Miniprotein binders against q6w4x9r395to579. Designs and how they scored, part 44

Target 1, 185 residues: q6w4x9r395to579
Amino acid sequence: GHCSLEGGSFVTTFDARPYRFHGTCTYILLQSPQLPEDGALMAVYDKSGVSHSETSLVAVVYLSRQDKIVISQDEVVTNNGEAKWLPYKTRNITVFRQTSTHLQMATSFGLELVVQLRPIFQAYVTVGPQFRGQTRGLCGNFNGDTTDDFTTSMGIAEGTASLFVDSWRAGNCPAALERETDPCS
Key: E = the ipSAE of ESMFold2; O = the ipSAE of OpenDDE; V2 = 0.75 times the mean of E and O plus 0.25 times the DockQ between their complexes.

## First folded at step 5 (miniprotein)

Design V4 (at its last look DockQ between E and O 0.03; V2 from the best seeds 0.00; counts 0 for: oily chain .172, pae E 20.2 > 1.5, pTM E .716 < .8, SAP 86.75 > 70, placed apart)
Fold by OpenDDE base, look of step 6:
Structure V4 (fold): chain B 185 residues (1-185), chain A 102 residues (1-102)
Amino acid sequence: as target 1 above (185 residues)
Amino acid sequence: SAEELLYLAIELVFKGLRLLRRGDPSGLELIVEGVRLAVESGSPRLIYGIAWRALLLAIELLRQGRYEEAAELVARVAELLIEAGREEEAKRLIEEFRRLIE
């Protein structure tokens, strides 16, 4: 399954369902029993301009019982708050520079993350087939059915993205704004 | 199975997108094949999602000055939609693209 965070406010789920939102919070992208040690992948969004529609991805975070790996838009990589030089390796995670503009987080448990640093900070999440039907978060449930991708953290399927996105907030932040899927906005 | 086809469709589309972003024209064929498999899987919404992704990529290509590639991508995806009986979606895709290049 492939999930993408692009263009500052666009998300494509594992089931290839696209949607758009504007929020300034940390959101759970991927949670699954297939991730060891209660692992979860999260995305940090912040304001990139003056208007409410000017929001963008500023960091990606992998959080588990053992690690808190943060990849920031300024190319700083930290684990548990400490800056790390690349390539950086833990027991089952490796973060390294893939290209001049891309960082990669590789794992031994079927999760891959590619982060594009410029010109726009974007993220691409790949999970193995063992994750099918066992994922939750903004990336959806990876079951081949796009109609239920907007399933909230409480297990309720929503028809729109706004309540869905808000349900996956990792903290107390302002409500996200759902926008029409218009790339020309 | 339908599930297997769906999985393969998604994989091919994303592989194709990556190739096109790198300037490899063979990526288009992978996307086309992915859409075809999506049609066979019987998942209309997935087809719509892929079409929307194609539009987003077309926008990216236009911003890079790759006008011909953008047009070809949209055209090929539209054709697949038409073949699948999704004429309204194809029309919408083409119209959206036209607005972008005007």
Scores: ipSAE 0.010, ipTM 0.237, lowest interface PAE 8.4, mean pLDDT 84
Fold by ESMFold2-Fast, scan of step 5:
Structure V4 (fold): chain B 185 residues (1-185), chain A 102 residues (1-102)
Amino acid sequence: as target 1 above (185 residues)
Amino acid sequence: SAEELLYLAIELVFKGLRLLRRGDPSGLELIVEGVRLAVESGSPRLIYGIAWRALLLAIELLRQGRYEEAAELVARVAELLIEAGREEEAKRLIEEFRRLIE
């Protein structure tokens, strides 16, 4: 199965359902029992300039109990907050430069991520057949039926993308949160 | 609507990619039609995104020894970009592909 994050604001699920959203936060792309150590793949979105209504992917995060690997549009790779030189290897994950414009994160557990750095930051997620029907998040449930691809974090199938996307917000919103005053009322 | 046209473009590219990965060369025509619809939609970011996805597929085809298909895909996508007035993007796509071949 293939899920893509392209053109700044477009997502295509594992079941090939395309949609668009304008969110400025961190969102869960993929959660699955097939990911070790409670692993999850996440995407960080921010506004495309101060006067634009569109949003863009700015970073992809793989988070588990042991690792927090961040690949950002500024071509920095960190794990647990520390910058890493490529190729970077852990027991089950290797991050390396595939071409001058692409980084790849290869894993031993059936997940592959390719990140396009230039000219537009984009991400491509590939999962093996063991993930079929066992995924949750923005990339959908990978069950072969697009009608329930907008299943929220609470297990409710929505007809529109807006409630679906908002339900997968991970709560880490560095760009948007920094701009808010957040008074308690 | 314009948004539905963009979704159709993405859907055609995805169907074409699936066919090519299975060894069905007819997938190339679906990818090209998807790129053409993206160009017609007038969304610069999506045009850019889909065009560079073609380079990623070309890399997969090269690894499989499918050199002619990889070259044809890049050439046809580059042609569509040139027709859309995006010659610098076409040039960068071709240069990246050339770097992989050498």
Scores: ipSAE 0.325, ipTM 0.689, lowest interface PAE 3.4, mean pLDDT 79
Fold by ESMFold2, look of step 6:
Structure V4 (fold): chain B 185 residues (1-185), chain A 102 residues (1-102)
Amino acid sequence: as target 1 above (185 residues)
Amino acid sequence: SAEELLYLAIELVFKGLRLLRRGDPSGLELIVEGVRLAVESGSPRLIYGIAWRALLLAIELLRQGRYEEAAELVARVAELLIEAGREEEAKRLIEEFRRLIE
């Protein structure tokens, strides 16, 4: 399964449902019992200088009880706040430079993250088949049905990306622009 | 609280779907419990979402040749939809499943 986070805050879910949103927060991309130590993959979005309503990806975070790995658009990788040289390896996770413009986080538990650093900071999430039907978050539920990919953190299917995205905020931050509706890709 | 019931319902259904997918029939019982909690929470949208997740699993089971498991899942979910007052969705679920096995 593949989930992509592309420029202009475009997301394509594991079930290939595209959407766009406008928000400045940390959001849960992927939460699953398949991730060890209560792991979650999160995305950090911030306002871009292009438009007052436009936001873009600025970091990807893997958080578990053991690790807080941050891959930032400034090309710095940290774990628990400490900058790390690449390749960086824990027991279950390796972060390395895939190409001159791409970093990769490979894991032993079926999660793979590829981050494009240039020309635009983008991320591509791949999960193994054990994740089917076992995911929650902005990347959807990976069940083969696009009609319920906008399922909130409370299990409610919403008709708009805005309500769906707001439900997956990982902290105290402003709600998405309330009058903005699910704009076409 | 109703919010806690929704959380528990979701977790039970996800665990049940995973167990069924890997061939453990006890997963159906967890799905039933999760739907029961969702009904108690008063959230008809959650029931609809669970039903469609069940249909997608049933399709997967059919493609793997696991016909009896798929039929049992669909029948049990359809009964739960009817119990929740969602008879039209139950009819649609059964019709979609019948179309796949013909």
Scores: ipSAE 0.000, ipTM 0.098, lowest interface PAE 20.2, mean pLDDT 75
ESMFold2 (binder alone), look of step 6: mean pLDDT 78; pTM 0.726

Design V5
Fold by ESMFold2-Fast, scan of step 5:
Structure V5 (fold): chain B 185 residues (1-185), chain A 102 residues (1-102)
Amino acid sequence: as target 1 above (185 residues)
Amino acid sequence: SAEELEYLAIELVYKGLRLLRRGDPSGLELIVEGVRLAVESGSPRLIYMIAWRALLLAIELLEQGRYEEAAELVARVAELLIEAGREEEAKRLIEEFRRLIE
């Protein structure tokens, strides 16, 4: 399955449902029991341009009990608050420069993240078939049915993206890349 | 404040990198000032970001055949990091650049 965060504020779920939203917080992009050590992917959004309604992706975070890997639009990669030179390798995760404009986070557990740094910061999430029907968050539930892709954190299917997105907020509003605030708080 | 120093450091570094990319050597002095402010701010993330952004520009300059400018940028940033007691970051920057030219 493929989920994409493109054009600053455009998301396409694993079941291929596209939507746009306004948001300036950290949001849960993907939670699944298939992720080790209670892992989760999160997306950080902030205001972009001069439009009051326009927001854009500024960082992607992988958080588990062992790691807090942040990949930001300024091309900095940190783990647990410490900046890392690429390629950076842990037991089951490797972050490396795929091209001059793309970074990749490869894992041993069926998750792959590619971030485009230029000209616009964008993210592409790929998950293996073991994730089918076992995902939650902004990328949807990956069950092959788009009608319930806006399932909130409370388990309610919404007809609009705004309540869906707000339900997956991870507590940081406004989004602040420089703050030490835990995105899971 | 530390936050003001971080903001100014980021602004100076990015402006300096842009000027160097365009062939304006005055950009190097802005980067130098930005590194000093980043060190004073005490932000490890910012210091590593500056070293990484300098390496990325050095790669761009190497791809354009601008070898002397790339080497000068890396040398000046590494020197400042060493002076600031950030020898490990300086060593990594130098080693990565060395791999690219060899």
Scores: ipSAE 0.000, ipTM 0.160, lowest interface PAE 15.9, mean pLDDT 76

Design V6
Fold by ESMFold2-Fast, scan of step 5:
Structure V6 (fold): chain B 185 residues (1-185), chain A 102 residues (1-102)
Amino acid sequence: as target 1 above (185 residues)
Amino acid sequence: SAEELEYLAIELVLKGLRLLRRGDPSGLELIVEGVRLAVESGSPYLIYAIAWRALLLAEELLEQGRYEEAAELVARVAELLIEAGREEEAKRLIEEFRRLIE
């Protein structure tokens, strides 16, 4: 299955359901029991330009018990806060430059991430067939049914993207961003 | 609306790429329509996304030994991008594909 993060805030799930959102937080893209060491893939979104309603992807994070690999739009790759030169290898993960404008994170456990660095930062997630029906997060549940792709972190299928996206927000969002984006609360 | 055109463009491209992956050349017609809608939406990001997705499928086809199908996909998508006035995206797609075969 393929999931994509394109065009600032545009997402296509593993079951090929497209949607958009505007957010300034870290969101869980993919959680699965197929990911070792409690692994999760996350996406960081922030403001783009002077318009407060426009947001874009600024980094992708792979987090496990051992690793916090961050690939940012500034072409910096870090693990556990330390900058790494490419190719960078761990026991099960290799990050390398696939082309002059693309980085790839290859894994031994059926997850592949490709990020486009230029001209626009975008991400593409590929998972093997062992992930079918065993994913959750912004990339959907990969069960072949698009009608339940907006399943929240509480297990509720929503009809709209807004509640779905908010439910997959990671707990590292600063209060200032929430105040700026919700002045009518 | 521009958002509705963007959604439809991506859906058509994804369907087209899936058909091509399965060996069905009618997928190219869906990609053509997707490119047209992406241009109409005014989103340069969708055009880059289409070129990138075509390159990813071409790489997959090359790994499977399906060289002529990979070359045809890249050539047809590049031609469509040129006809749509997106020469820089077409040039980039061709250059990246050239790197894959060298």
Scores: ipSAE 0.000, ipTM 0.196, lowest interface PAE 13.9, mean pLDDT 75

Design V7 (at its last look DockQ between E and O 0.02; V2 from the best seeds 0.00; counts 0 for: oily chain .148, pae E 17.4 > 1.5, SAP 87.22 > 70, placed apart)
Fold by ESMFold2-Fast, scan of step 5:
Structure V7 (fold): chain B 185 residues (1-185), chain A 102 residues (1-102)
Amino acid sequence: as target 1 above (185 residues)
Amino acid sequence: SAEELEYLAIELVIKGLRLLRRGDPSGLELIVEGVRLAVESGSPWLIYSIAWRALLLAIELLRQGRYEEAAELVARVAELLIEAGREEEAKRLIEEFRRLIE
């Protein structure tokens, strides 16, 4: 399965349902029992520099009990708040430069993330077949049925993207990334 | 609207790439239409998206030993981008693919 975050605020789910939203928060892209150590993939959105009404992807976060890997539009990769030089390897995760404009995070557990850094910050999520029917978040439920891809964090299928997206916010806005790096928040 | 064209372009490209992944060459017709709609939408990000999605599939095909299909996909998408007046994006796609096979 393939899920994509493109064009600032355009999302295509694992079941190939496209949608667009406007929001300035950290959102859960993917939660699954297949991710080790309570792992989750998250996306940080903020106002774009071009339009006050548009939002754009500014960072992707992989969070687990061991790791907090952040890849930002500024081409900085951190883990647990410390900047890392590429290639960066942990026990189960490798982050490396795939092309001159793309970074890849490869894992041993069937998740792959590719981030386009330039000219527009975009993200591409690939999951193995073990994730089928076992995903939650903005990338959908990966069950082969697009009609329930807007399933909220409470398990309710919505007809519109707005309530669906709002249900997947990672805490209260402002962004979770900002709160995680500020000990006084 | 531009947004309607964006949705249609992405849907056609995804369907076309899925057909090509299964070895069905008719997927190219859907990619051609998707590029046409992307150009009409006036959304440069769609051109970057299409080029990268094609490269992602090419990488997958290379990993499976399907070298000729990977090269053909990249060549055809690059040709479509050139015909659409997106020469720079076509050059980047070809350059990145060449780096991966070297």
Scores: ipSAE 0.358, ipTM 0.721, lowest interface PAE 3.4, mean pLDDT 81
Fold by ESMFold2, look of step 6:
Structure V7 (fold): chain B 185 residues (1-185), chain A 102 residues (1-102)
Amino acid sequence: as target 1 above (185 residues)
Amino acid sequence: SAEELEYLAIELVIKGLRLLRRGDPSGLELIVEGVRLAVESGSPWLIYSIAWRALLLAIELLRQGRYEEAAELVARVAELLIEAGREEEAKRLIEEFRRLIE
């Protein structure tokens, strides 16, 4: 399964459902029992322009009981707050420079993250087939059905990206501005 | 075992680069062994990462006026990449190094 976070706050779920949102918060991108130690992948969005609706991805975070790996827009990689030289390896995670413009986080548990650093900060999430039907968050539920990919943290399928995205906020953050949502354009 | 090969390869390359930085030529042999272990581990992305770390040291050496050491480091890493079937990575390494010499 593939999930992407691209410029302009565009997201494509594991089931290939595209959507766009505008928000300035940390969002849960992927939760699954297949991730060890209560692992979750999170995305951090912040204001990137002059209007409230101009937001972009600024960091991707892998959080578990053992690690808090942050891959930041400023090209710095940290684990638990400490900057790391690449390649950086734990028992089950390796972070390394894939190309001059891309970093990769590879794992032994079927999660892969590729981060494009330039020209714009983007992220690409790949999960193995063992994750089918076992994911939650902004990347959807990976069940082959796009009609329920907008399932909220309360388990409710929503028709709009804004309500879905707002439900996956991590912590107290302002709600995404729905005015900038236009799936047709 | 492949994961242990990756860890050993990383350790050897890091130590080798540090030895070369302080002027100890034995560091190059450690880098050679590290690349061979990375190839054996089946991790082509690790090989690429090693090449870019070597380029970063070569940049430092050039700016310190250590031109022969920088050229030898780049040449040996490029040869290892070619032997490992990584000709495109070797080409990029050489091209980037030439750009630094200007």
Scores: ipSAE 0.000, ipTM 0.107, lowest interface PAE 17.4, mean pLDDT 77
Fold by OpenDDE base, look of step 6:
Structure V7 (fold): chain B 185 residues (1-185), chain A 102 residues (1-102)
Amino acid sequence: as target 1 above (185 residues)
Amino acid sequence: SAEELEYLAIELVIKGLRLLRRGDPSGLELIVEGVRLAVESGSPWLIYSIAWRALLLAIELLRQGRYEEAAELVARVAELLIEAGREEEAKRLIEEFRRLIE
C-alpha cells in the first residue's frame, strides 16, 4: 500500500483514493496493530501563507512508546526532542539521506517513509501486505475499497473529507477545509 | 527506476497544476508529461491519482470560466490513458467531465 501527501494539501490513500484538505493541525496518518510499541505515523500541517487555503506539510512524526522521530521541512531530524545526525539508527528504525532532496525512514516492521524536502515538502508512505485491512488514519484502511476510506476515528464512514480529516486530529486545532480554490497554490 | 519515475511524475504534475492555476498554459504540458511518466512507472495508484487530479483541476478551470483549457486538459489526459491501455479510466474521466459541463 502506498499513501502520499503532496502539493501541500493533497492526499492519496493506500487504496488510491485521492482527496484534498486544508488544515493546520497534527493528524494521524497511520495507526495499526502491526506497528510495534503502539506506533503511529503523523503529519504536521501549518499555514504557508495568508489565505486559509495556503497550508502545507511541515513535518512528519513517528511516535511510539520509545521514540518520537520528527522529520521537519528544515531537514532537522530529532528523536525525543534531540537533534540527530544522519544516518540515525534505533533498534528497528533507520533514518538516512536517500538523495540530495529525499530522506528515508526504513523500518524492520514493514513501514517505509520517503520524505521529499524540495521543492515541496512531501511524504510517501509504504506499508507491507501484512497491513491490509488493519490501518487507520488519513491514509485509509487499505482494504481495496475506496468507498470506505473516509472512515473516522470512531468508525463512521463519511461522505466528505472534512469530517473525516478532523476526526484524526491529534490535538485541538481549527476545523479543516475540504476544498478551496487557491490560484496561488 | 520505477520509483524515480514516480517522483518525477509527481513533481511535474504538481508544478503543472500550479502553473495552470496561475493562468500559465505551459502547465498543461507538464501535467501531460507527468501522466506519461506515471504510466511508464506502472504504478496503478499514481496513474489513478493523477487522472483524478486532472479532473479536479478541470473543475476549477470550469469555475473560472476557462472552458477550453478544462476540455483540453481532460482530452489530453484521456488520450494518454487510452494509449497506455487504460481505456476504462479514460472513459470514466470523460464521463465525469461531461456530467460537469451539462
Scores: ipSAE 0.016, ipTM 0.217, lowest interface PAE 7.8, mean pLDDT 85
ESMFold2 (binder alone), look of step 6: mean pLDDT 81; pTM 0.759

Design V8
Fold by ESMFold2-Fast, scan of step 5:
Structure V8 (fold): chain B 185 residues (1-185), chain A 102 residues (1-102)
Amino acid sequence: as target 1 above (185 residues)
Amino acid sequence: SAEELEYLAIELVLKGLRLLRRGDPSGLELIVEGVRLAVESGSPLLIYQIAWRALLLAIELLEQGRYEEAAELVARVAELLIEAGREEEAKRLIEYFRRLIE
């Protein structure tokens, strides 16, 4: 299956359900038992323009027990906080420049990520058939039925995107409009 | 202007959320006024952001055992959204909150 994050704020799920993304945080795109070492794919969105305007994808993160690979719109690739020159290889993951404007993360476990760096940062997620019915997150549940693609982190199927998106926040992210950050954060 | 209404709405909501979080019930009326100004501004993104922040505070209040305050916050915000013709957002807010307390 194929999930895309395009045009700064649009998402199409593995079951081909399109929706518009509104939010400024790190969100879980994909969790699955098929990902090794408690792996998860995440997306970082931030505000653009005026205070209530659109949001844009700014980074994609693959997180597991061993690795925190961050691919950002400024063309920097890090693992566990350290900048890496491409091609970058681990035991199961290779990150390389596919074209002058595209990076690819290839894995041994049926997940592929392609990011477009220019003219606009976009991401494309491909998963093998072993992931069918075994995914959770913004990319949907990959069960062949679009009516339950907005299943929240609590297992509730929503008809609209807004509460679905908010349920997949990864971490405590104070928004620009909120001055409620914990002093110990 | 719409921009001035948005600015005032944001300031009132932020103050109200801080007051409620620390246990001052007067914060609820500031949030209510902020929602009214957000509706008058005509900004769907601001209305969405305020509803989402109210839900997050309601969850925090539930975790603290402050069930009545959480329910009142959700009910008051949902009522204003219905009055503004934002029935779907209001229904989602109520249903989501209801399922959390079941």
Scores: ipSAE 0.000, ipTM 0.106, lowest interface PAE 18.7, mean pLDDT 73

Design V9
Fold by ESMFold2-Fast, scan of step 5:
Structure V9 (fold): chain B 185 residues (1-185), chain A 102 residues (1-102)
Amino acid sequence: as target 1 above (185 residues)
Amino acid sequence: SAEELEYLAAELVWKGLRLLRRGDPSGLELIVEGVRLAVESGSPRLIYLIAWRALLLAIELLRQGRYEEAAELVARVAELLIEAGREEEAKRLIEEFRRLIE
């Protein structure tokens, strides 16, 4: 299955439903029992342009009990707050530069992430067949039915993207990101 | 109105791209309609994204040896964007595609 975060503010779910993002926070992109050590993939969005209603992807985060890998639009890769030179390897994850404009995070557990850095920051998520029907978050539930792709964190299927997106906010947004998105206080 | 056109345009383009990937030529007609609605919606971001998604599918088709289909997709999308006065997006799409085939 493929999920994509493109054009700054568009998401296409594993079941191929497109929608636009109008949020400024860290959001759960993918949660699954198939991810080791309570792993989750998260997406960070921030304000873009003059309009406060426009947002863009600025970072992708893989979080588990052992790792907090952050890949940001400024081409910095960190793990647990420390900058890493590429290629960066852990036991089950390798982050490397695939092309001059793309980074890849390859894993041993059926998750692959490709990040386009330039000209626009975009992310592409690939999951193996073991994830079918076992995903939650902005990328949808991967069950082959687009009518329930907007299933909230509480298990309720919504007809619109707004309530769905808001339900997948991380419990607390990063203080630094929130301060940067509050330039007029 | 414009927001509704944007969402409908995206749905048509995404469906059309999926059909073309599967070898169903009817996908091109959906992409054409989706591009026209995207132009009418006045969404620069959606137009940019359509060009990028067309390029991404063209790359996939090239990797599969489907050179004629890749070129047709790029040409058709670029033509529609040029007709709509979106020369920069069309030029970027064509240049990136030419870079990949050379």
Scores: ipSAE 0.000, ipTM 0.314, lowest interface PAE 12.2, mean pLDDT 76

Design W0
Fold by ESMFold2-Fast, scan of step 5:
Structure W0 (fold): chain B 185 residues (1-185), chain A 82 residues (1-82)
Amino acid sequence: as target 1 above (185 residues)
Amino acid sequence: STTRLRIEFRDISEEQAKKVEEIIREEAEKSGVDVEFEYHDGRLTVEARGSPEAIEWFLELVRYRLKWELPDVEIEVEKEES
């Protein structure tokens, strides 16, 4: 399955449900028992430099018991706080420059991440079939049904993105939708 | 059934303890878990109670946030089921 983080604040889930949000925090994109050592993929959003009313992706993080790999829009890659030169390899993960504008993180456990650095910082997540029905987070549950893609961290399926996004906040930050109007209000 | 989780942090400053309490309180609210805190002489103890499913999710999210926001803080966990 494929999940994308594009255009600064747009997300398309593994079940192909698109949505947008305005948040400035670290969010859990993907959590699954299929990831080793309690691994999770996260996205960091901050205010857009172009418009103060919009937010944009500024970093992607892979976090496990062993690793904290951060890929920043500044083209800096760190693991556990130390800057790494590419290609960077661990036992199960390789980070390398695929093109002059793209970095790739390849893994042995069925997760692949491609990050576009220019002209806009964007991320593309690919997971193998073993993840079907076993994912949680902003990328959805990968169960083939888009109606429950907004399942919160408490397991509640929401009809709108606001409570869904806020439930997957992984930092002590403002609520994701403090600037977004509820379409039903 | 109810699961009780005891989390202990040692050699932690008052400033770190307050941030840990904030993280744990937020994750407990999200997960429907009840938490109580005790801070004494560099040791923060957390008692959490909830369903087995709620406690599992709560602990997982707490671990992620602590490693992200407070990577030097060491966590000790003891789980009891009734």
Scores: ipSAE 0.011, ipTM 0.332, lowest interface PAE 9.4, mean pLDDT 76

Design W1
Fold by ESMFold2-Fast, scan of step 5:
Structure W1 (fold): chain B 185 residues (1-185), chain A 82 residues (1-82)
Amino acid sequence: as target 1 above (185 residues)
Amino acid sequence: STTRLRIEFRDISEEQAKKVEEIIREEAEKSGVDVEFEYHDGRLTVEARGSPEAIEWFLLLVRYRLKWELPDVEIEVEKEES
């Protein structure tokens, strides 16, 4: 399955449900029992002062008991707070420059991340079939049914993207703005 | 229907224990989890109770925040169904 974070604040879930939100926090993008060492993929959003969007993706984080890999829009890659030269390899994860404007994180456990650095910071998540029906977070539950893609952290299906997004905040941050849901929602 | 989680932090100071308690209280409230704390002899013990979904979410957020805010603190976890 494929999930994308594009255009600053647009998300398309693994079940191909598009939505938009306005929030400035770290959010759980993907959590699954299929991720080793209590792993989770997270997305960091911040205000964009001079851009047309009120919020934009500024970093993607992979966190587990062993690793805290941060890929930021400033083209810096760190693991556990230390800057890394690319290609960077661990036992199960390789981060490398795929093109002059794209980085890729490849894993041995069925997760791939591609980050576009320029002209707009964007992320694309691919997961193998073993993740079907076993994902949670902003990328949805990957069960082939779009009607429950706004399932909150407490297992409740919501009608609005903002309540869904707020339930997946990973830190102590303000709630997302209830400005609108995507017209296609 | 209810999951009990026991979390232990060993070899931590009273100052570190206070910060851990603040993080855990905040995440417990967000997750709908009930928590109790005991600090004795450099050990902080946390007992958390809630639905299986609430406990899983709570533990994820606690691990995340500790990794960022207190990376030198080691977490030890035991789950019990009750």
Scores: ipSAE 0.014, ipTM 0.401, lowest interface PAE 7.4, mean pLDDT 77

